# VH-VL binders against Protein RESPONSE TO ABA AND SALT 1 (RAS1): the designs that were tried, part 9

Target 1, 230 residues: Protein RESPONSE TO ABA AND SALT 1 (RAS1), of Arabidopsis thaliana (Mouse-ear cress) (o04515)
Amino acid sequence: MPNTSSSQSFTIFVDGWLIRHRYFVEQLMCASSLDETNRISLEEQQSLVAQFLSHCLQYYQEKFASVSLAGDNVFTFFCPPWFNSYAKLILWVGDFKPSLVFKLTEVSVADLTRHQKDRISSLKSETRRKEREVMRDFALVQQSVADPPVMLAARRVGAVGMVDGEETDLEEAMEVLKAGMAAAMNNADQLRCSTVGKVVEILTPPQAIKVLRTIGQLHLRLRDRDQERA

## First folded at step 23 (VH-VL)

Design j3 (from j1 with heavy chain S55G)
Fold by OpenDDE, fold request of step 24:
Structure j3 (fold): chain C 230 residues (1-230), chain A 121 residues (1-121), chain B 107 residues (1-107)
Amino acid sequence: as target 1 above (230 residues)
Amino acid sequence: EVQLVQSGGGLVKPGGSLRLSCAASGFTFSRYSMNWVRQAPGKGLEWVSSISTYGSYIYYADSVEGRFTISRDNAKNSLYLQMNSLRAEDTAVYYCAREAFEGTKYAMDVWGQGTMVTVSS
Amino acid sequence: DIQMTQSPSSVSASIGDRVTITCRASQGISTWLAWYQQKPGKAPKLLIYYASRLESGVPSRFSGSGSGTYFTLTISSLQAEDFAVYFCLQGNRFPWTFGGGTKVDIK
C-alpha cells in the first residue's frame, strides 16, 4: 500500500471540502449582490450564515483530526505547500491571523452602527490579547528546538552516525515539539473560528454575509496557484 | 413536502436530442446544488452532471461531456438536462437529485422519480 | 478518476442476519462517502452520508464506518424491507463515482 505521505489525510479532505466551499462562496456572493433576483429571505440568510460557519468549523476540526488521529505531519501546516506565495506572507500559525477578520469586516461592511463598532472594537481587543497568548505559547515551542537532543542532531549533520540512545532522545524531543506545535495550531484555529463566529453575532445577517463572502473568497485565493503564474 | 418531479423522457433515434426537466418544490431550490444521475437497464448508477446553486460551477462525466448541458432556472425552481447527439449507450433512467448543504451533510438526499430515455434506431 | 470497488456484488441473507457491505476506493477520499439504497423501480434513497452519519428517518440498524480507502455499510439485523440494491458513492473529487452495487437477496 503506497505509504500515504503524512500530510495526505488533510489534503485529501480539503479536495472535497473545497468543492463545497466554492458552492458556499457562490451563495454568499449572490446573497450579497444588489440583484433583486438573488435576494433570499432573512431566514435563509441566517441559515446560509450558520451553514457556512459550520463548514468552516469542519475544516479546522478535520485539520486537527488529521494531525492528532491520522498522523499527518504538523510541520507541513506551518509551511503549507497548498498555499501560494501571497498566502505564505500572511500566515500566522498555519493560517490567516484571527484579527484579520476585523479588517475584512471593515472593508466589507460600510453601514456598521455605533453599537456594532463598539462591540467589534471590544472583540478586537480581546482577540488580540488571545493572539498574544497563542504567540507566547508558540514561541515556547519554537524555543524547544534549541533543546539538546535537537541541537545535537543539528550539529551532527553530515557527521558520523548518532551515538546509541541519541536517536531515541531525538525522537522523543521531536514528538514533544510536534505535540507543542499541534497544540499551538489548534489554539490558533479555535481562535480563528471563535473570532469569526463572534463577529457574525454582532452583525446583521446581510452584513454577516458580506464578511463571510470576503473570508470565503480569501480562502480560495490563498490556495489559488494560478496567481503565482501571473 | 420536499419533492422533485421529472419530465421530458422518451424514445429518440441515435443522433437525436431530448431535454429533461426536473421541477422542485417544498424547499428553497436556489440553496441547493443539483445533480443528474443515470442508470442503464439492469446496471448500476452513474453520475452524469452537477450544477451549483447559481450555475457558476458545472461538472460533467466524460461520457457526456460536449453533448449534454445541465442548466437551472431558480425562478422556476427547475433543473434541466439538454441531451444532444444521443447514443444507444445513453439509454437509461435519468434521475435528478438534490445535493444537501447543511452542516456536514453533502450528499444527494432528495431524488426525482426518474425519467426513462431510450435511444434506439 | 476514483474507482469504487464494492463487495460483494450479491449476498443472500435471512431476516435477522447481520449484513456487511464494503466499498474500496482506488485512492483516499477521506470521509466523503455516501451509501444509498435502491429498490426495484424506485429512485435511490440516501442512508449514510459522510461515511458514518445516519440520514434522518433511516433505521438505526444501518450504520456506516471507515475512512480513507475502506468503507463499510452494516445492517445489524436484516428486515424484510431491506432487500434491495445498495450503492456507495464517493464525493471527494469529480467525477462522482458509484460502486458497482450490492444486491441483498432473501435466502
Scores: ipSAE 0.889, ipTM 0.960, lowest interface PAE 0.5, mean pLDDT 92
Fold by ESMFold2, last read:
Structure j3 (fold): chain C 230 residues (1-230), chain A 121 residues (1-121), chain B 107 residues (1-107)
Amino acid sequence: as target 1 above (230 residues)
Amino acid sequence: EVQLVQSGGGLVKPGGSLRLSCAASGFTFSRYSMNWVRQAPGKGLEWVSSISTYGSYIYYADSVEGRFTISRDNAKNSLYLQMNSLRAEDTAVYYCAREAFEGTKYAMDVWGQGTMVTVSS
Amino acid sequence: DIQMTQSPSSVSASIGDRVTITCRASQGISTWLAWYQQKPGKAPKLLIYYASRLESGVPSRFSGSGSGTYFTLTISSLQAEDFAVYFCLQGNRFPWTFGGGTKVDIK
């Protein structure tokens, strides 16, 4: 029976989301420019920052919903077709590593105060610790499902033959693995959103606009189709 | 008060031209994408064209592509539709509308009052 | 292009009635659907966006549901001011496309 997979449904959502994403990047580029005719008030800058963060949150909320649907192939979200080949080489838990935001901040903002640098350094350390926790928790899930298959191999070598229920054990292990993958994705996405939000809280509105412009532009660039002709 | 006030329109012969204007007030115009939507007498709504917040992205319905030009001037808080090579089937009330981004709304929440364009011999 | 098929084309109803209007997309549009109300001689008014989210100032008797290709607008208890034409609009891919409209008339 043909059906629309959860990853296909998410791709359809993203088509509409990208239209508005391009419009946000347009606004962020103009708000950070020196051209007087493109300037918006400080109040509008704060509003633009808040709206762009809400826009990005919508993306991850829809992603979570898509990952959570029954019958979903969660493995596709770890090798996502909506990123180009270059982006796929640098993925962490199916998307960009939360710590990337610190490098993008360094590239985008030249006027961080000492106080801001200290706060960012502390946040960077906290973020890296949480990244390791996400990976540790997922590794524990992987370990818990690997033991039954290892016992199958050991039993074929040893004096004890296969026992009834080995196929059922593998099926159960795969369901545990799929649930653990979905949990890892959700935890990673929460860390992505939290980290960007906390960086924005440290920055002034003009600084935040520069960082979010860089994030938005890079996100578009890494969704560009791979080059097919010279 | 958030408003879109339209001007232009009227009677024109087939092959003629008109320019519609839409003036924004009460909101920061450059924060919104803009649309033209038309409605022939006694008929439904038809999307005509869209323009992004600073004009980098422009889209047209197939029925008007090559004949209509959407533009905006953010310094004047104004949206325009230049309509060339007009045909009888272009006879309609034309609305301008903004697409709101607040709360990830992404829908046309404020509309102009409409202006009638009549194309007849 | 995504075709939006709206039904019924017309409905006669009394004050207090429950009215349901449906909109079907020819291709998946996720949740990128809005509902509009239009009264004679007036511009359309936004009621529902993102398939199910109520616009500010719209009475709670209006509700939207659906995703993918099938969507509904429900008026739980029709009021005198609700006699109008209702349109769905998909905002997933250009060109934006409206449904053909549903006229809600006094029975």
Scores: ipSAE 0.843, ipTM 0.942, lowest interface PAE 0.7, mean pLDDT 87
Fold by OpenDDE, last read:
Structure j3 (fold): chain C 230 residues (1-230), chain A 121 residues (1-121), chain B 107 residues (1-107)
Amino acid sequence: as target 1 above (230 residues)
Amino acid sequence: EVQLVQSGGGLVKPGGSLRLSCAASGFTFSRYSMNWVRQAPGKGLEWVSSISTYGSYIYYADSVEGRFTISRDNAKNSLYLQMNSLRAEDTAVYYCAREAFEGTKYAMDVWGQGTMVTVSS
Amino acid sequence: DIQMTQSPSSVSASIGDRVTITCRASQGISTWLAWYQQKPGKAPKLLIYYASRLESGVPSRFSGSGSGTYFTLTISSLQAEDFAVYFCLQGNRFPWTFGGGTKVDIK
């Protein structure tokens, strides 16, 4: 079977996506600047926010499609070769933890109102609850690695070849595992998107731009391999 | 109305220089990346250069790199292409084009009327 | 560079005919493909973006399909105004590259 690189479809997509992502980050950076000369209208700010959210949504939609439709290996997303070492430290179910958005909001926006803070706090609690749910489901999938077909295969490593039928059982078990991991990843991605969207709904357009700038920049940093040389 | 109006171009000798301009109206210029595309007489389209919204990212085709310079002035809603060391093979109609960022739309959706550049001895 | 091979280079068709144009990329470009129409003496016009999305104002008789390395533009029922040159463009990696174009002529 040609070793089609397990994430070829998605990686190809991301190459094009990153070009546009840089453009968005540039716009967000300029829009968030204190320089009056770079200020855009409120309407344009809202438009920029909406477009960037759509851009981010596209990323996760294509990620899901690459696994479910294009046949990319879901395992690759749990140890992504495109992420740097730093990114690997903060990986949670294939990407950044949804609740990280709250920390990013905190560091990006200094002028949150009391009402906004209360809403964010509530959202944070809900998000964390959902994260735990995702993690529980994911843990169940991980435990399936200890199922007999997989364990039998492991025992046969270096020993006498697999007995007739064992290979098929292993293949089936692996498909179940892959499906479970894909589902968990999708749930996590949905939570990521939802969380960012809800945070933005709480914020004013200028505040949202600051947060989205930080998120956008972070995404670039996670893929920047040059930082490993420093 | 959303439009791009081009100016500049003309006849120049090999080794000469020209500057093309593209004036944008009807939209927020600073929110769009811009492109130059050219078409030699009777030939297909060739991408020449791209510049991001605020100029942080610039790209050139190999055929023009080191000779052409893309730039923009957002305050004037204007895109420019400085062409130096022109060659006969640079003879073409040059188009400026807006690259859209609407939703999942990432394509050149608005084009200028084109300007002819002729490089001849 | 990503090479875009467009076929056919020309096609003669009648009004009402179904016309299909294809573009092949030398490497995978996902869905980062656009289709343009160009009439004589005019600037190109965007028809399809993201491989299959119809640009606003473009008639529904135009459709795009494909992903990866193989893409198709289809005109379901050719109209008089559709006689033109069509180009595909990949936007996955710089440099952007166009197909060679397909001239649709009246039979």
Scores: ipSAE 0.893, ipTM 0.961, lowest interface PAE 0.5, mean pLDDT 92
Fold by OpenDDE, last read:
Structure j3 (fold): chain C 230 residues (1-230), chain A 121 residues (1-121), chain B 107 residues (1-107)
Amino acid sequence: as target 1 above (230 residues)
Amino acid sequence: EVQLVQSGGGLVKPGGSLRLSCAASGFTFSRYSMNWVRQAPGKGLEWVSSISTYGSYIYYADSVEGRFTISRDNAKNSLYLQMNSLRAEDTAVYYCAREAFEGTKYAMDVWGQGTMVTVSS
Amino acid sequence: DIQMTQSPSSVSASIGDRVTITCRASQGISTWLAWYQQKPGKAPKLLIYYASRLESGVPSRFSGSGSGTYFTLTISSLQAEDFAVYFCLQGNRFPWTFGGGTKVDIK
């Protein structure tokens, strides 16, 4: 059987993950509704929030594991096949930008206290700082493509072929690049998870449910392949 | 105590109808997806149908599609299976089962006691 | 549909024996696999979820392993209460599909 690539394996995982994701989004939608019939206790709300966060964490843990083993397939994670064409236009380091959660919070929660707003503002500033750091590191990795071993190899392939030793140098350079890209992806994913977690810590359970609903719905929209057929 | 208690079933002629019920207690019913699984005498397990927490997502096995209807009433903590146009091959013990939503568990962890459905002329 | 091939269909073993049951999927299912135990006249009981995670209250002699298309359930030291039928279930794509079952009986 052809060895399934890490990205293919992850895609298979995501298919199963999405089934459960839909169930969570359904619960979050119901819990955020004004319908008294669907009101759940505060304890149940807290439980739902915790379970959904755990669900999201599972996604990134599995992704981390896959990225770590991806080797040459690490590049696929930056243009993932599990996202639709629209999603690909807004991707930041292979997924949504961490600071997007603040916009989603603003849209989802109308009754933030002054104290909550101040905390969110502080967190937003910190998150943006960390995003810049991730991007700097990522940029350094991307620039390595122009390193002499890679460039020399590229110039010679069309003319005289690779000289003995150059292939080894190129392979080494590519390994460094792949490792750097994997690290950048993992750092970005950690920032995504931490940012959502910290936002939820600032919010009440009802507020958190609204934000998580929006996040969950967004993930479904970004993965909907039917939009590519329209 | 977390439990599922089933009722309904019995003997029916081919082409007949039955309704199975499953009553949940000891947990928040609306937080769990529910399933029906059946087992013909001396045979293995067969998944029949699934319904999400609030019924937005419903799935059927091809063998029962168009004949069976899964539904739930969260206010009554109850799961149902309406079986129409029953066939001899539908003869089985039917189980209701919940799917856990705890962390990464996502498995059927609680089962009803089963209900026998016999379709015979 | 994803086909689950379970082997062997039956195994005779003695108390204290190591027993291994295999489940093969017709396509990749990642780790979306569960193992169930069923005793005569009883409902199935969950043993393992997510391919290798032990359900609460299940003895540690039970273990699951595998990913993709190949999975195993292992009983490290068979006990008298372990004589039963075992089923694997894939939860990657609808329809959910069970393996054919493995009967573990006393030698």
Scores: ipSAE 0.887, ipTM 0.960, lowest interface PAE 0.4, mean pLDDT 92

Design j3 (from j1 with heavy chain S55G)
Fold by OpenDDE, fold request of step 24:
Structure j3 (fold): chain C 230 residues (1-230), chain A 121 residues (1-121), chain B 107 residues (1-107)
Amino acid sequence: as target 1 above (230 residues)
Amino acid sequence: EVQLVQSGGGLVKPGGSLRLSCAASGFTFSRYSMNWVRQAPGKGLEWVSSISTYGSYIYYADSVEGRFTISRDNAKNSLYLQMNSLRAEDTAVYYCAREAFEGTKYAMDVWGQGTMVTVSS
Amino acid sequence: DIQMTQSPSSVSASIGDRVTITCRASQGISTWLAWYQQKPGKAPKLLIYYASRLESGVPSRFSGSGSGTYFTLTISSLQAEDFAVYFCLQGNRFPWTFGGGTKVDIK
């Protein structure tokens, strides 16, 4: 059986994950509705929030595992096939930008307290700082591709072929690059997860449900291929 | 106690109709997707249909598509399966089953006791 | 549709034996696999979900492993209450599909 690449395996996972994701989004939509008939208890709201976060965490855990094993396929995760063309335009390190959560919060929650706003503002600043750090690290990894040994090897491959030993050097350099890219991806994903978690901690359960609904819907939109045709 | 209690079923002629019911208790019914699974006598399990928490997503097996209708009433904590144009091949014990949404658990973890449906001339 | 091939169809074993049941998917299903136990005249019972996670209340002698297209249910030491029919179920794509079942009988 052809060895399924890590990205292909992850894609298969996502297909199953999306089925459940739709169910969660449906629940979040209903729970966030002003319709009294759909009101669930505070405890149930808290449970729904926790379950959804766990659902999201599962996604990134599986992604992490896949990225760690990806080897040559690590680059596929930066332009993921599980996202639609629109999504690819707004990707930051292979997924949505962590600080996007703050915009989504602002749009989703109209009744934030002053204290909540202050906390969110602080968190936003921290998140942006961390985003810059991730980007710096990512940039350093990318720059390594332009390192003289790699460039020389690349030039030789295009011209006369690789001399004995150069292939090994290039391979080693590529492994370092891949490892660095994987690390950057993982750091970015961790920042995504942590940011959402921290935002939810600041919010009441009803507020959190609204934000998570928006996030959940966004994920569906980013993956829906049919929306590209509309 | 978390439980699903089934009712309905029985003997029907080919081309006839039956309605199965499944009553949920001990948990928040509206937070769970529900399934119907059937088992012909001496045979294996066959998935029949699924309905999401609020019914936005419904799925059917090809064998029952167009003949069976899954529905739910969250206010009554009830799941239903309307079976029309019944065939001999539909003879089976029918189970309702809850699909768990706890953490990473996505499986049918609670089952009804089953209801026998016999289609015979 | 994803076809699930379960093997063996039946196995005779003694108390204390190690029993292994396999399930093969016609295509990759990641870890979206569950194992069920069914006793005569009873509804199925969930044993394993997500390929390897043990359901609460299920004895630790049950274990699941595998990913992609090949999965295994193992009973490390068969007990008297374990004589039953076992089914795998894929939950990666609709329609959900069960394996054909494995009957575990007493030798």
Scores: ipSAE 0.885, ipTM 0.959, lowest interface PAE 0.4, mean pLDDT 91
Fold by ESMFold2, fold request of step 24:
Structure j3 (fold): chain C 230 residues (1-230), chain A 121 residues (1-121), chain B 107 residues (1-107)
Amino acid sequence: as target 1 above (230 residues)
Amino acid sequence: EVQLVQSGGGLVKPGGSLRLSCAASGFTFSRYSMNWVRQAPGKGLEWVSSISTYGSYIYYADSVEGRFTISRDNAKNSLYLQMNSLRAEDTAVYYCAREAFEGTKYAMDVWGQGTMVTVSS
Amino acid sequence: DIQMTQSPSSVSASIGDRVTITCRASQGISTWLAWYQQKPGKAPKLLIYYASRLESGVPSRFSGSGSGTYFTLTISSLQAEDFAVYFCLQGNRFPWTFGGGTKVDIK
């Protein structure tokens, strides 16, 4: 039997993660802004990129574990309290949209080669298609719990047995919906991680540093306290 | 060879000052956050202060806030602790330690050898 | 501030014994917990990080477990070189706080 909510446990994890996140953003800012003579070596830049990606992966691994155990609390991950109110206006499946990375790359990197631009364009198209697939699969789950039996065979997450009584049917439909919500979040997070990884693969270490700096700064801004306006 | 070599320390009277130094070698110093940790004779470990990789984030234990100043010079691969208004309860061995980020370790994996600070009349 | 309470404060044990040390946090710290070994006159040495991950070069007889507020360090078969003081450290939020330590002595 659960003793604490999974979203509360995840928030506690994030407190420690944010301390190190700030330190990574500091490193990314300095690596991208120092004179070439004072900049860390390309080998250290590659190491910094790899470590920051591992740092981000840790976040989503802990989120995956928390979402998998969320039960009734899964909705909190779709409207998460660890983001400020401005960030909540732009969420896609509880977090940033994977294709946002392409806009962040465009504003962060001025020296993409034509070959890099072509690879990024192809990846962008693939990512947008996969985003539609995530939304389609989730929509099918939502429809399967709202429609008469004819549509229930199209379920992505699984079938609920035919049972007498409205309370039992509703409980089973809610379990299907919660499982579908968790699956959608996991699929979205996998796409987020894969997309960032593939973009970094296309870029040189100096270019990747600039993109990851922007991503890291964005994550901090999504958690800044809301300000009162006069 | 990854190492932290400490210098400084010694005997001072209450109200006095000391500056501890910690020199890094064998790794890229600017890639690590740094800590000071102390241990009073016969006692346990107490965290004293932390500084981020380029110094933008600095933290102190309540017991030393306002009296101690942590700093780093990445060009010299060196960490410092300026200790002012020293008290008898500051008597301890002081360690510097780096926090590693590799493999999301986020733990102090390399420590200096320690230096003794004695504050007595 | 998060208090870390270690138990026992001391244990007398023989080579080959299984030794278990616990740390309790006054507030949840997720998995932000490390274990250190310290021998007389020496700096602490990292054993376990992220509650359960073994540091490189540390013998596999050491293991860590736990999350939230309750954590354990286990030495499965005590060796002569394991007689030392052991500390836990939480790294979830400042101030970083150590447990009071556990001295493992020869019986």
Scores: ipSAE 0.850, ipTM 0.944, lowest interface PAE 0.7, mean pLDDT 87
Fold by ESMFold2, fold request of step 24:
Structure j3 (fold): chain C 230 residues (1-230), chain A 121 residues (1-121), chain B 107 residues (1-107)
Amino acid sequence: as target 1 above (230 residues)
Amino acid sequence: EVQLVQSGGGLVKPGGSLRLSCAASGFTFSRYSMNWVRQAPGKGLEWVSSISTYGSYIYYADSVEGRFTISRDNAKNSLYLQMNSLRAEDTAVYYCAREAFEGTKYAMDVWGQGTMVTVSS
Amino acid sequence: DIQMTQSPSSVSASIGDRVTITCRASQGISTWLAWYQQKPGKAPKLLIYYASRLESGVPSRFSGSGSGTYFTLTISSLQAEDFAVYFCLQGNRFPWTFGGGTKVDIK
């Protein structure tokens, strides 16, 4: 009857996903480094971009399903065991910050047109606004659970003798907090996916391949094993 | 039309060598990871080896590791299996198969016709 | 290695019958499971991938379900062309491992 925790089931999914992820990164690296006479066609470049985006979307769709079933496990997604210790220092809502993609684009693409730069600048501003909205919405959830009667129930833990109904109020507040955490994670992941998608729409296929190569390599680096257990 | 055409099988004595080939046509070969799968007469399917789209990642079943070498040549649209130190238990039909990535399928959707390898004294 | 235990090993059935084949994984494999059909002298043919998704050109009488360690392939109304051997395959982690196969024979 007891199921594997949602975070444990997600790591099992990720094992298979990473095998194919490494193969996509290999393709992106080779596509970005082939000389003009051996370069894959523009049609194949567009296909590779679309397939890699679908691959990444699969990851976040499975994560969304896992987070939705998490209950208390939602806390684990904010400090996830599937990232190495160094990666955890830079997490935003349990994963990379959406606006990081703009820095990755700057370092990956040297030939942006002025029109592309203007569109990226507008998108960057929109993305940072949405990042603040995710954090503001979560902060409001935290405030709502800190209000009375939750604070009254918490103060009485220091004094003995909870009465009937007070345990129910605390349980309800904790369920609101867990739901708010899951919502924040889901909104953050939606913003991650949409931001990458919109950047790719602005770029040419060769430019997109370079950015997606860098994003794909970052995903691998975030999961490199720590130096030593002891 | 999408196809994988195999060659290179046959009869060989124990300790001998064979090189299997698998030629791809009708699709962009470098977009697919490739596998060898074998089936002993009257038996089930056994995965043998896999190679990534450009060869950076290679895997072998324990039963063949150290004796078999998978390789690919994307310029020739060809997959190879070099089989050394052959044993009687290597007797099987050998299939090559591509793993499809479109639609996050991640399954072997196109197979070669099979090549019989017989290892017998 | 992840062992895939497939059952039954064979089934005798008539046209129109419902046939259910199961695979159990020795460890969790999430939804990284595919089903294959193989006829004598032929290469395997993909039926189902990602546990439940139907391959293009495969009749809708085939369906797959399950996740984790327990998976089923169902043929809702057996047809003459469905008499074959069926295999599951896990693609979660190397080595890839097949189930032992289920032979579906005419009764």
Scores: ipSAE 0.840, ipTM 0.941, lowest interface PAE 0.7, mean pLDDT 87
Fold by ESMFold2, last read:
Structure j3 (fold): chain C 230 residues (1-230), chain A 121 residues (1-121), chain B 107 residues (1-107)
Amino acid sequence: as target 1 above (230 residues)
Amino acid sequence: EVQLVQSGGGLVKPGGSLRLSCAASGFTFSRYSMNWVRQAPGKGLEWVSSISTYGSYIYYADSVEGRFTISRDNAKNSLYLQMNSLRAEDTAVYYCAREAFEGTKYAMDVWGQGTMVTVSS
Amino acid sequence: DIQMTQSPSSVSASIGDRVTITCRASQGISTWLAWYQQKPGKAPKLLIYYASRLESGVPSRFSGSGSGTYFTLTISSLQAEDFAVYFCLQGNRFPWTFGGGTKVDIK
């Protein structure tokens, strides 16, 4: 009888999501190609951009639901098994840093106007400020775990043994930590989604397709658990 | 009008070959992955094959792998199923169906009318 | 391969009845489940996708629920046009697999 944890359930969701993600990357690659046989109209380019953003939003909506039900399993979302070891070196709050999108835009788009560059520069500064706010709020949660009541309860579980009531205090402190971790993850994901959305709003549809292609390809590369044989 | 129109069915002898066609209209064909699904007389539905939006990813049911070949031509808005080494158990109505991505639907929302393939001596 | 077990295989019901059809997956499939209606001689018609979302043009008397391995389709007040065969389909992992079908007949 399988009793599936929240992170296992999310991994199962991602299996189906990745099938469609590969199909979106295929479309984005073809739409950004110079090959005339793969041309789609500007209207279809706009539709492809909107659909890919909805696809990505679905991922984070399911992640939010899974994190909300995670309990003890919330720690797994900070060290996620659905990313390979290379991806884990660059994670920020369990996923990619929102400001990575700006580097991906620079690599992907060669024809930004001065107006677009100014808007992106402003958004980049705003995003970095919000990243620091997420980290500050998370640090405050970590401080609450270090409060004397939690430390006293943890010490008594050790060598002396447990007194009635102290188990409840430790359990309450752990629930506060888990809730704070889940909130930090959700705030980070909201910033990830809003940042990508705002970048796309600044770009033309052809420019957005190039950026989203790069994002989509990176997602595949960093989620491939069999990237190299060694 | 969004539709899929099928052709190419018929009666064939065991070991024979047949090519099914599915023509799309009323939508941008290259934006959809495509499937073949079959239904033997009086039986349920069985997935046969899938092809991605530009053909980079192709999948087959074990029962047909090595004998059937799915393909698409986006310039002609057409999906194909080449069926070789046909057996009596391949007798079925064959449907083509598109998988929609809009609204993160990811389900087969438009189906062809079906074409009958009968494999008999 | 993921086996989809659908029950009941048949149900006799009257107009106005509430009908519930279940579909169980041999492995977890998250919410990657769709429900289809098929009338004799016609292609299947999508009713529900992503376990619980209504396809456009489908009456609100149809509802879907579930995740993981257990899913239900409910018709809250059966109408004359609802007498058909119903199939679930998992779209989580290849091969795509259908349930065996549930025939809803007039009592």
Scores: ipSAE 0.839, ipTM 0.941, lowest interface PAE 0.7, mean pLDDT 88

